# VH-VL binders against Sex-regulated protein janus-B (janB), part 4

Target 1, 140 residues: Sex-regulated protein janus-B (janB), of Drosophila pseudoobscura pseudoobscura (Fruit fly) (p54365)
Amino acid sequence: MKILNCFSLIGQCAKPILRTYTSPAADLLKLPRVDIKEGKLRYLLLSVYIHGETKHARTVVRGWNTDSHDDIYYKNVRAMEKLGLCTKCLGGGKMDNDESARKIKIHGSCKTFGAANHHKTKEILLSSSKYKNFNITVKK

## First folded at step 1 (VH-VL)

Design d07 (framework fv_diridavumab)
Fold by ESMFold2-Fast, scan of step 1:
Structure d07 (fold): chain C 140 residues (1-140), chain A 122 residues (1-122), chain B 111 residues (1-111)
Amino acid sequence: as target 1 above (140 residues)
Amino acid sequence: EVQLVESGAEVKKPGSSVKVSCKASGGTFSNYAISWVRQAPGQGPEWMGGIIPIFGTAKYAPKFQGRVTITADDFAGTVYMELSSLRSEDTAMYYCAREGDFWSGYSEMDVWGKGTTVTVSS
Amino acid sequence: QSVLTQPPSVSAAPGQKVTISCSGSSSNIGNDYVSWYQQLPGTAPKLLIYDNNKRPSGIPDRFSGSKSGTSATLGITGLQTGDEANYYCATWDDSLSAYVVFGGGTKLTVL
């Protein structure tokens, strides 16, 4: 934690997480696909899975008003570990979530993880009850 | 490697529904989205919709919204496309296609079924 | 009346080169990657190019793709009679909700 490098921020799930208080399978099933804030955000597209089992991995979108993609990744890894789950980053970018206008703009990349597949991110956002009727545009 | 096996040809009456299946052979749908694409005789392809089987999340093209339903049985490795309120204009070849690999962020349709002919006639 | 516009036909002699254009807008080609599909008579479409300019394994390098602004092009060099097919561009469209759009197709005749 004190000294962070790419290996410290990527691939933290080498073994099963043993401190979970629930079933990892049940936790994965209940996991929200979308957790984003309002405004200008950095975002990551993340794969969440059970150690050794990727067949039922869930792809989730996480975005917050932060100046670091690494902050989003670290916080998500820590949160998922509480649920017995592993995280893999699929890339990131920037997002402008204007909830009053019901418009979201997705673009850009993450310095640490590269650009996410922004169309996959858009698909996930539109699958959520909150954002299903939003006008979502993808840019470079 | 992996192949997509579609169900057999169908002949339907106007106003009825058709349900076409697409089964993965030699692989699974676990890391992929599956699209349904139709092609009327002498016309280009039209995307109808797609599904991410492991999540059950489907998306439909505006033209087919309300008439098409795409579902998945991830355990059986099978995806279904049901089209209701059939019209003569729905006479077409119906393809399923595997879309990308979400681990890598791909979105191309890299593996296609051979197509199912659906004829709507009175 | 396709969202993506392609010339209906192109022709060239064996050994020559040809380009097929695909014209869209900022809501589709301008916003996302373009793929190209080859459809031989009586067969399903086959992925030829993805991510604007990448080839899947098994596709020879005489097939190439490019994208500039709201337009994409497919290039074919060293034409062979076996290249006679319909060619379709495809991308995602963001103008209302995300969905996949195909071009109207271009029939390539090798004379």
Scores: ipSAE 0.006, ipTM 0.499, lowest interface PAE 12.7, mean pLDDT 82

Design d08 (framework fv_diridavumab)
Fold by ESMFold2-Fast, scan of step 1:
Structure d08 (fold): chain C 140 residues (1-140), chain A 120 residues (1-120), chain B 111 residues (1-111)
Amino acid sequence: as target 1 above (140 residues)
Amino acid sequence: EVQLVESGAEVKKPGSSVKVSCKASGGTFSSYAISWVRQAPGQGPEWMGGIIPEFGTAKYAPKFQGRVTITADDFAGTVYMELSSLRSEDTAMYYCARGSYDYEWAFDIWGKGTTVTVSS
Amino acid sequence: QSVLTQPPSVSAAPGQKVTISCSGSSSNIGNNYVSWYQQLPGTAPKLLIYENNKRPSGIPDRFSGSKSGTSATLGITGLQTGDEANYYCGTWDSSLSAGVVFGGGTKLTVL
């Protein structure tokens, strides 16, 4: 079976295959909190952590112009596994990132993971260096 | 506007230890990574290590492992850097720097630095 | 020696454009995000670019970054006398127990 069902996508974590040149703790410490594209995006709020060690989890925002939230989740899981890290999805939604106007609109939900806490997503974005002066609006 | 403030300048003898503090002014840094970066006269910056106060996790550059300790006092809102077995080569400006919320190793706010001079 | 190599100096006239290179290896620039810092005389470094090509709020779009393979470039257009400073690249080194590394720096002189 190559296709993940809804249940298996929530809290997905397998023991990672580590790269020769990195450690999971070092990779977690250099992990970007925000990685979003410009335009109309699907986004996920994700928790990233070391396998078996949830105390040092990092909450990150990932948003791309993609056909599904599952695509974002799958790509993140694969990227994190290469670094020895696990991913848990905290929900998702949609985002319109108009960087030229310095406006971001956050709304909606994810069919697979449910709606993220959009106000937490807004707080993370406003704390970031690039987005701290943006006008960020949350809608249902 | 958040500012980082290092403790005052220090003059130390070779073989001693120095402990420098970093406090946030105009805000907090409890959820941010704080790194220590030094710069010897006429040289470029050199990363010593960093701590994520929220996680209590410290990482040190290999050159300073065994000689540097970075700790956080969450109650006091202060991060410390202690450097032991001081040599004349440790004479430098010492900065604390806040990691961007986006990426801990991009330093978006820096203190003005404090001078540590190692002399007899 | 610095793990990341920058030219020691670069010069250009006001209004011109300049690029500053930063060369590393697969264990650092090749696999990790690059940041760029400006240091004016007597001041602490200031973040110009992070995650290869992103600008913090307040940094003018005259400053740009790019990364190709194991090298990164800082571009500055419309040079102003106030741009005269030392510039440093920085990245994470993925070697076991390494951490953040900086380039040796490039002094930009605006004639």
Scores: ipSAE 0.005, ipTM 0.584, lowest interface PAE 10.6, mean pLDDT 83

Design d09 (framework fv_diridavumab)
Fold by ESMFold2-Fast, scan of step 1:
Structure d09 (fold): chain C 140 residues (1-140), chain A 124 residues (1-124), chain B 111 residues (1-111)
Amino acid sequence: as target 1 above (140 residues)
Amino acid sequence: EVQLVESGAEVKKPGSSVKVSCKASGDTFSSYAISWVRQAPGQGPEWMGGIIPIFGTAKYAPKFQGRVTITADDFAGTVYMELSSLRSEDTAMYYCARDLGESSGYEYYYMDVWGKGTTVTVSS
Amino acid sequence: QSVLTQPPSVSAAPGQKVTISCSGSSSNIGNNYVSWYQQLPGTAPKLLIYDNNKRPSGIPDRFSGSKSGTSATLGITGLQTGDEANYYCGTWDSSLSAGVVFGGGTKLTVL
């Protein structure tokens, strides 16, 4: 049952406090799909949605040079709450983003949320203007 | 429960185009991807492409790139697949299917709900 | 032709067990989830297994899936005559510009 508690908590979203003057739908549409740093990163694949309204969900990639995946998750939760949005984690992994060589390597898992679908992450990266010409490889 | 209802059988001439529709019943349409899969007589299934309606983004298999167009009408709850420059080799059963992952539903991994298929025959 | 390789046929008697293999590469099965589909003559494919080893609601526990390296296996125990069908594996393949690929299919005959 412990696993079910974790999933329930991950899917739950406290009522957000909107701090912007734009609507949550407009903020969701303006949300960058990719926000990653250069170098050796931890990353998460995240679903962002309007509280109580899953039809407007958007899947995004977030990766930073940080000590834990939990740091990425909670920082995103706080940022999204300011926009009236909720976050659900779809898993994570590690990423080596070598922008000078135009190469990205994706692998591994997140201790808290498990492995992301790394090929979905690759698809999202390739859909962006910055990374569309990168050589992106996926490994377990 | 989601059901997918496909348009009726089509008979087309070589060089023409065909547009098959797939209407989703139920309110979860925009949260899932819809894939198009065809199956020629005596052959296995072949993925043509899919669309994530909420983003308006379609992805096509390389074999069909340039000949296939997949679109969505969110208001009508309908996805369309148009195949142009038809050849006799395009004679097949065409299926639409809901592509569902356990998370956000925006994955082209597995198809849990299938339409019954639309027969497209290309002949003069 | 098919990116994923399956044996073309398999057969066994009622009550027996069979396994159907699906072989690929690191760009598909090796790094992605595998699904399995059953197709009875004249019908659309039906999902049997997703995420390597999970069953949708309504699929009996006689059907099981597993994955090791670049190969996946569908197991069927307690064979019934109603299990006669074509079986297809499927997964995502990044080497073909990121798309869904299927195996060539295995025809199961219950003798």
Scores: ipSAE 0.006, ipTM 0.538, lowest interface PAE 10.4, mean pLDDT 81

Design d10 (framework fv_diridavumab)
Fold by ESMFold2-Fast, scan of step 1:
Structure d10 (fold): chain C 140 residues (1-140), chain A 120 residues (1-120), chain B 111 residues (1-111)
Amino acid sequence: as target 1 above (140 residues)
Amino acid sequence: EVQLVESGAEVKKPGSSVKVSCKASGGSFSDYAISWVRQAPGQGPEWMGGIIPMFGTAKYAPKFQGRVTITADDFAGTVYMELSSLRSEDTAMYYCAKEGYSYGDEFDYWGKGTTVTVSS
Amino acid sequence: QSVLTQPPSVSAAPGQKVTISCSGSSSNIGDNYVSWYQQLPGTAPKLLIYDNNKRPSGIPDRFSGSKSGTSATLGITGLQTGDEANYYCGTWDSSLSAYVVFGGGTKLTVL
C-alpha cells in the first residue's frame, strides 16, 4: 500500500521527508540533467525544485525502454522526494536513441501530460557531455 | 489483477449531466492511469480522456473538452467522469479502462461498462 | 467518424485464416504503436495485441499483428467459432497532444 500526498495530486509536492544528510539544494545541484536508455524510449521533460522555491528549478530529461510515461513520472517523483525535492511534469514524447550511430529522434506526445517542448529537450541533450556531439532531430 | 467496477445504468434528459463512477481494486490505484472510453450503439470506441489519480492530472480529447470532467478520489479508489449538456448522440456504453505499461499506452483492463441513455 | 479505417466485415470458415486491416496516416499508425481489441457481443473490449505484434498473457499465438508504414494488420489462423466478434485497432495520434484514436471496427463472422 502507498501513502498519497495531497500536494502531489495538485501537481505540487508536499514537504518531503528528508532521507539524506545533504541539503535539498546540494541534491538538486548533483542531479543529472539527462538520464535516458538506449533504444526506443518513452521520455518525460521534468521540472525538479525545492519545495516552496520554484525559482531555482532544474529541468531534466528522463527516458526508459519499457515503462509508460505515467510509470516514469511516478518513479521519478518518489525518488526525488527522498532527496527533499519536488517534481512537475512539463510533458513528454518518444525518443529513438541510437548511440552507435550517434543519432537521436524526438517526437510524439504523452497521453497524460501532453507533448513536451521537444526543442527544449534537444537543447538539454546537447548540453550534456555524452550527447553533445549527437545528431538530434525533432519530428512531429 | 486489476478490477474496475462501474456504477449502474443511467437514464437522463437532454441538457442534463451524468456522472459515472469507476472503482478500482487490485494493484496500487495510484500507480496507473485510468481512461474513459465510450461506445455508441453499432459504433467503434471513442476515447474521452484520462486521469492519473495520484497526480490529479486529467487530459481530455478535443471533442469533449469543455463538456467532460474527470476526477479521482484517491482514498476511495474511485475515478469519476461527468458529461454535461447531454444530447441524444451521447447515448452510449461508457467504459473505464486502465492504461498498460508498453510503448502504445494500450488498455489492458476494462470495466464492464455503464449504459447511459439520453431520452428525447 | 472513426479516424482509423477498417473493413466493416470479414467472413471465413472454421480452420481458415483471416486478416483484418487498419489504415491510418503518418501522425497515428505511422509514428506510433498499434493495439488490437476483441469485443464479443455484450462484453467490454479485450486487449489482443499491443506494441504492433505482442500478445498479453493468455492470448493464443493464433492471433498475430504487424505494421507496415501507415497500415496495421491483425491475423487470425485456425479460426474458431468463438472468434466471432468485433475487432478494433487503436493507436496514438501524434498530431494531437495526448489523443487516442480507434478504428470503426470489423465484424468477423465464422461461417
Scores: ipSAE 0.000, ipTM 0.512, lowest interface PAE 15.5, mean pLDDT 80

Design d11 (framework fv_diridavumab)
Fold by ESMFold2-Fast, scan of step 1:
Structure d11 (fold): chain C 140 residues (1-140), chain A 122 residues (1-122), chain B 111 residues (1-111)
Amino acid sequence: as target 1 above (140 residues)
Amino acid sequence: EVQLVESGAEVKKPGSSVKVSCKASGGTFSSYAISWVRQAPGQGPEWMGGIIPIFGTPKYAPKFQGRVTITADDFAGTVYMELSSLRSEDTAMYYCARTYYEDSSGYSFDYWGKGTTVTVSS
Amino acid sequence: QSVLTQPPSVSAAPGQKVTISCSGSSSNIGNNYVSWYQQLPGTAPKLLIYDNNKRPSGIPDRFSGSKSGTSATLGITGLQTGDEANYYCGTWDDSLSAGVVFGGGTKLTVL
């Protein structure tokens, strides 16, 4: 917790360890904007960028069936660092992803990172091929 | 109107290098990646690599790593592709092509240059 | 061979419909968006379909795309003589050969 500061301008970015044949720019290009599970989720709104190149960040949505927002954050940090990318948390919340009914409810906040801009999260979900026709609602 | 204008045809000897340019005009250069795609006579397209000009860092297809270098002059709106140690199998049409990268909803090429013919002959 | 598999040729008469298949794996088509390209003789490829089923401005609705599992399909209805061309599918591959991969192409002949 005392290590995390999602309000920092630089974000969380250790010196990257590149273990792939891809460049950070190419990896940022390929990065999916939405990666969420079905069901009742904790989610984070994350900014991903190349170390030192903050003006070209991509905002992504990540959500899992997990007991901790920290799990989502650290899993993403580790995955991104392998690609030479940095992660900054923009806040989080809860999501109920009912894929059978094509309904998503977004609400709440994250204990560690505070509430995300849920309307931005909805915008990103609606921009994706899989969720573009879902009924997405934002609540407190 | 978006245009990708490639440099002229090249005839090279085996073992030499060739450098092809692609100048982008119209549209928003900074929001796009530029790739190089070649097509040998009678064959399908083959992706060689690409670059996001604003970042300046290229990605290469494994088959071409060690022989291809892709660079960008973001100010001039020009991307270059240099292929070294040329062999007869490198005789092909070389295209530059554009991909929108800000939202990776697919790695699709929405605009293409007209192609540059590179012939490798002794 | 090409990473993505297409039939080498397909034929139909004007006014008919055809489908062109593109088969891949979980690391490419199964996990990524598919694009389709038309290439007329002597020209650069032209984008027909992106994001599995979307058409760029200027592409008629006779062209459609779909994706199911690790396969994608290009549909062309109301065939015209001007549709005679090579057609290629393309996608991103997440494997060790990470990057853009294309199909081997399908030559459409309008009889």
Scores: ipSAE 0.000, ipTM 0.530, lowest interface PAE 12.9, mean pLDDT 82

Design f01 (framework fv_felzartamab)
Fold by ESMFold2-Fast, scan of step 1:
Structure f01 (fold): chain C 140 residues (1-140), chain A 121 residues (1-121), chain B 107 residues (1-107)
Amino acid sequence: as target 1 above (140 residues)
Amino acid sequence: QVQLVESGGGLVQPGGSLRLSCAASGFTFDDYAMNWVRQAPGKGLEWVSGISWNSGSIYYADSVKGRFTISRDNSKNTLYLQMNSLRAEDTAVYYCAKDIGYESSDYFDYWGQGTLVTVSS
Amino acid sequence: DIELTQPPSVSVAPGQTARISCSGDALPKQYVYWYQQKPGQAPVLVIYEDSERPSGIPERFSGSNSGNTATLTISGTQAEDEADYYCQSADSSGTYVFGGGTKLTVL
């Protein structure tokens, strides 16, 4: 009936009970910028931050072969909570990741969160060691 | 139910200063980039300045760079524009506009009603 | 270079199709957005990403972007469509550019 949306979740990030032995600041700095699968994916652009410290947020790309952007969001929120971190969704889209050809196509939008800034997603991918030499295109 | 309400406009002399505010409601303010767009009397729209969701990215039109400062207070759902060294050419209705994205680089889905700034002797 | 050129005015009879152009050399590589502004009112988004229509905007509004020209088309133009129309584009650096605006008169 109802689906999760950014409005209902924002402002709901409480200070977590940490299950790690590193500080949230150390965990945020070590967080991988990119975690995507090969193939035709749905993806989200996410901002990860320490509760109360939004100015120093880290923007990350997460893509999975899944039926719903909401699934990607829930999975990542829970993973970040284990590190003492809060997550905000900045939008999403679709990604065709052909690792054998070293080619990525980014396009589309997300029903729940709207379209991400695909150009920002491309910059983050190119900043990573694995994808820095890929041919990455943004489509309308 | 998205509402953007500008305030702070008025008459000011050349070389003077003025601060505009935009009160936002009906959406999660800290998820979106916000912008100021102005319109001189009888003229077209001109983008002035933009600020990302967390103030990490700030941009200005060349015509106002060094004189205007954009800022936001996410705890108060409010956008600001501090205008210094005002010129007659800055006379315009100033609109608060919500970007569709978190970085100031796309388009505006909602606009406020505007606040008039008149720079005259 | 992103500079957008619109005709200053377009006139159309009620029920006829209005076409408003927006030209710029960067348009093949950039999205175009269209805003409607009535006297004394704030602009309202009527077309985004070249051809998409927001919820609540009448189906008679459509857009295209081909070659160096984007076009806003209003089919079966109604009296309430009389307004100023602005095209807008943005580059990846966070810079926004508006066209000069077109006054649509429905007579």
Scores: ipSAE 0.006, ipTM 0.562, lowest interface PAE 10.3, mean pLDDT 84

Design f03 (framework fv_felzartamab)
Fold by ESMFold2-Fast, scan of step 1:
Structure f03 (fold): chain C 140 residues (1-140), chain A 122 residues (1-122), chain B 107 residues (1-107)
Amino acid sequence: as target 1 above (140 residues)
Amino acid sequence: QVQLVESGGGLVQPGGSLRLSCAASGFTFSSYAMNWVRQAPGKGLEWVSGISGSGDSTYYADSVKGRFTISRDNSKNTLYLQMNSLRAEDTAVYYCAKDQYYDSEGYYFDYWGQGTLVTVSS
Amino acid sequence: DIELTQPPSVSVAPGQTARISCSGDNIGSKYVYWYQQKPGQAPVLVIYDDSDRPSGIPERFSGSNSGNTATLTISGTQAEDEADYYCQVWDSSSDHVFGGGTKLTVL
């Protein structure tokens, strides 16, 4: 079984049906960069952008106690479409988030999307107020 | 304390069937992928099958595909391996092994049961 | 498809350093795990992620992994370390792959 490389994936979405009068640009700016649970997680590095306007893209981290990376991806796609936003996966991996010890370990890959740039994931986590003082390690 | 206890092993004739069970305790069973690993007498370890925490994804070694079925009952904290069309080369100690993550590609096995012997002979 | 090769046996005197190799094509690009198995017992994880020790595993156990060879090192080997040792990787085409095992004798 071949692990898909995110560079070979088509990351475009259909034009979203906007269900609110809120600006997609305003929604993108308010989007949390980090949304991860505590414990041993699967995670994805995701690019979120306005349909047809990649210059407003933001990279976000999503990690949950789930059986597959696909669950994280499709839940994010559905949530973003309601806001007029598109999602492209940049790869994934695994994360051990020990909040009591203030330690995070990032490693591995995902079966569907391949490995994320874990150093980019670390940068995003350290840029957040909650995780800025955590000891974050990256392994393969 | 994490504990895994296998049962259901025994002597069975070629072409027969056998069902193994693994009772788990000391951790949140539904949060972790589970695996079966076997070891033929005097031989090395061989991965047989894996199942995700939810039970939605299953994986098999080529040598057992179509003959073995892995399943789990998260309400009973129990892992199962249904073995059909057994062959002499399936003779082995079968270990229940806990993955460190939520599906079977979790990379390694942090806890193992004591194993249960399956002997396939006439 | 990766194949992991281990020497079938390694012998050391008590107090000597034992080194057990695990060879595989480009194994340095994968995480390697090591298990100890004593006669009649289940395997025990002694090294994960190439070089990390689980809680309760003695400090004398260490690991490395680069290029085509991973190595389990046991410094100051004790009689209780006599066992079979298996390396393991996860591979996308083969899932979990084990080495053939190495019998460590301490005499």
Scores: ipSAE 0.006, ipTM 0.556, lowest interface PAE 12.2, mean pLDDT 84

Design f04 (framework fv_felzartamab)
Fold by ESMFold2-Fast, scan of step 1:
Structure f04 (fold): chain C 140 residues (1-140), chain A 122 residues (1-122), chain B 107 residues (1-107)
Amino acid sequence: as target 1 above (140 residues)
Amino acid sequence: QVQLVESGGGLVQPGGSLRLSCAASGFTFDDYAMNWVRQAPGKGLEWVSGISWNSGSIYYADSVKGRFTISRDNSKNTLYLQMNSLRAEDTAVYYCAKGEDYYDTSGPFDYWGQGTLVTVSS
Amino acid sequence: DIELTQPPSVSVAPGQTARISCSGDKLGDKYVYWYQQKPGQAPVLVIYQDSKRPSGIPERFSGSNSGNTATLTISGTQAEDEADYYCQAWDSSTYVVFGGGTKLTVL
């Protein structure tokens, strides 16, 4: 049987429709680098940038209690479009965020986008005020 | 079919300069990080430099930092390595290697060129 | 700084199992990649993410990574497997790190 529907889940960025009254550059600078939930998460490492200005990209970590990495990706695309920003996925994995114990375990991969550079994810988490003193372990 | 073709190698005297090029085809060049890896005659592999898809992240081995400059032109599907202040110990075959994703220069390197020889001597 | 240590040479008879080690501090916490290089040729990725084979790599190639040591295993070794083998990992301070290489000789 022939295949008629072929859509890429990775890569395309159209010019976003601005939904805020600040410039995209100002919104990019104020964008939180880390937005993760507590518990056992799926996570993505994402690049956010102004349409046409890829040199000013900001790398962010997003993780939620979800069964699908695609859910995280598309919700971030929607949120960024409201700010006049574009999203590219750098891969993903799994995370166990135990905030009461101040422990985060990062490992695994994303079926759609492949494994993120988990060491880069750890670096970003440690750069945040909330997670800077956490014990962050990277596994395969 | 993925293909990487290096050029620009040759014989150069110590203190001289060379610019290497790597022409890429068969994949969307601007979706991947790119790397230079070298191998001295009869020796092992040594990573030299890596660059993200948008040139926003650039890394160098300590042995070449301050002397070599990696760059890319996505409109031409070409990776470059500008080598200045060359030393005898820079003598090696220089390979262009494709990264796995947009930013990660950490490998794996799934495709490599055939290499170009740089000889620094006399 | 992590250093990856490989034996300089390993010899095996045809049809026997070759094992090439790659050792580094807490290497089991990192992904390891293995490359095969034949004389006059560019390296070829034979194992990625510790144990996975790229398309086109024979099933006799396998990998593992635990504790401080990653191992490339070639079962039923054939003459065409004679080559240099390099392991690779990533380190936050030195970035891409290669092992010194192992020459596999099939006698």
Scores: ipSAE 0.007, ipTM 0.553, lowest interface PAE 12.2, mean pLDDT 84

Design f05 (framework fv_felzartamab)
Fold by ESMFold2-Fast, scan of step 1:
Structure f05 (fold): chain C 140 residues (1-140), chain A 120 residues (1-120), chain B 107 residues (1-107)
Amino acid sequence: as target 1 above (140 residues)
Amino acid sequence: QVQLVESGGGLVQPGGSLRLSCAASGFTFSDYYMNWVRQAPGKGLEWVSGISGSGGYTYYADSVKGRFTISRDNSKNTLYLQMNSLRAEDTAVYYCARDFEYSGYDLDYWGQGTLVTVSS
Amino acid sequence: DIELTQPPSVSVAPGQTARISCSGDALPKQYVYWYQQKPGQAPVLVIYKDSERPSGIPERFSGSNSGNTATLTISGTQAEDEADYYCQSADSSDTYVFGGGTKLTVL
């Protein structure tokens, strides 16, 4: 998976004539750190970066009501490839996002990618304008 | 430029206490997880403690739980480690290390360390 | 909790390829990071996220992570590469875990 993801991005993004360096870098810096739905979700902690420019990597949280963590991963890969970006998964889990009560519960793991660092996920959520005042709990 | 400068190390007797400080500059301190990593003379690296950017979440190695307290003052760009009930096995160089914002778990910048010696 | 196992020492002649292994149960699911430490100095990050190089790290340094084993590879090893090398990863309890370290001797 990791190898195939890198090769696909080499073919799409490594052409100097068709690519302006500042465009993918600008998109990466403006990429929302949090994109999650309301309800009982599967989530992934993802690293997004420019192929060959890994010092500019950005960690993002993605989650929605889906049957598979793989669905979240591949949808993010497709979206990022349109921006000239690579994706690598840092693990996942489950999330209960009750926006009306302003409460989020994070726990569990992903069979494919293992458990994310849920406390780092909580920090990322709290750093966002939408979720900064939410009561966020992590279950062991 | 990113800089981390540790201070507060020294000689202390078993059962004593010390408070370490790490002064940070050159980056937005509150955006980063911060860590303490130690290294006993001639031995390998051992992670000791970590703290979230907000200071709301703290983590400890089993060897120091209940004895050490990590904290931070974001208004002063300073990380702290309060060490109580010190043991000979706590003798080490203590490094302050930043957790990279864009990656996770990579300690991309380290201070030069401060030596703590626990001896009678 | 996981344990990361490294060989205690590796020796290579100048110009030859050095390979340092790091084995552990969490490695299929977690990123691996590599640090270089010279005597009396703080560690320096040389590889992050299994295979990526920080700016300023020579291209002769590369990393991989497959199965339960991560490998740091130094091609065309130079005398200045003599140092202790540590791998690091994380477990499910938000704990950073270091390998025991490998002393690389270039002679």
Scores: ipSAE 0.007, ipTM 0.522, lowest interface PAE 12.6, mean pLDDT 82

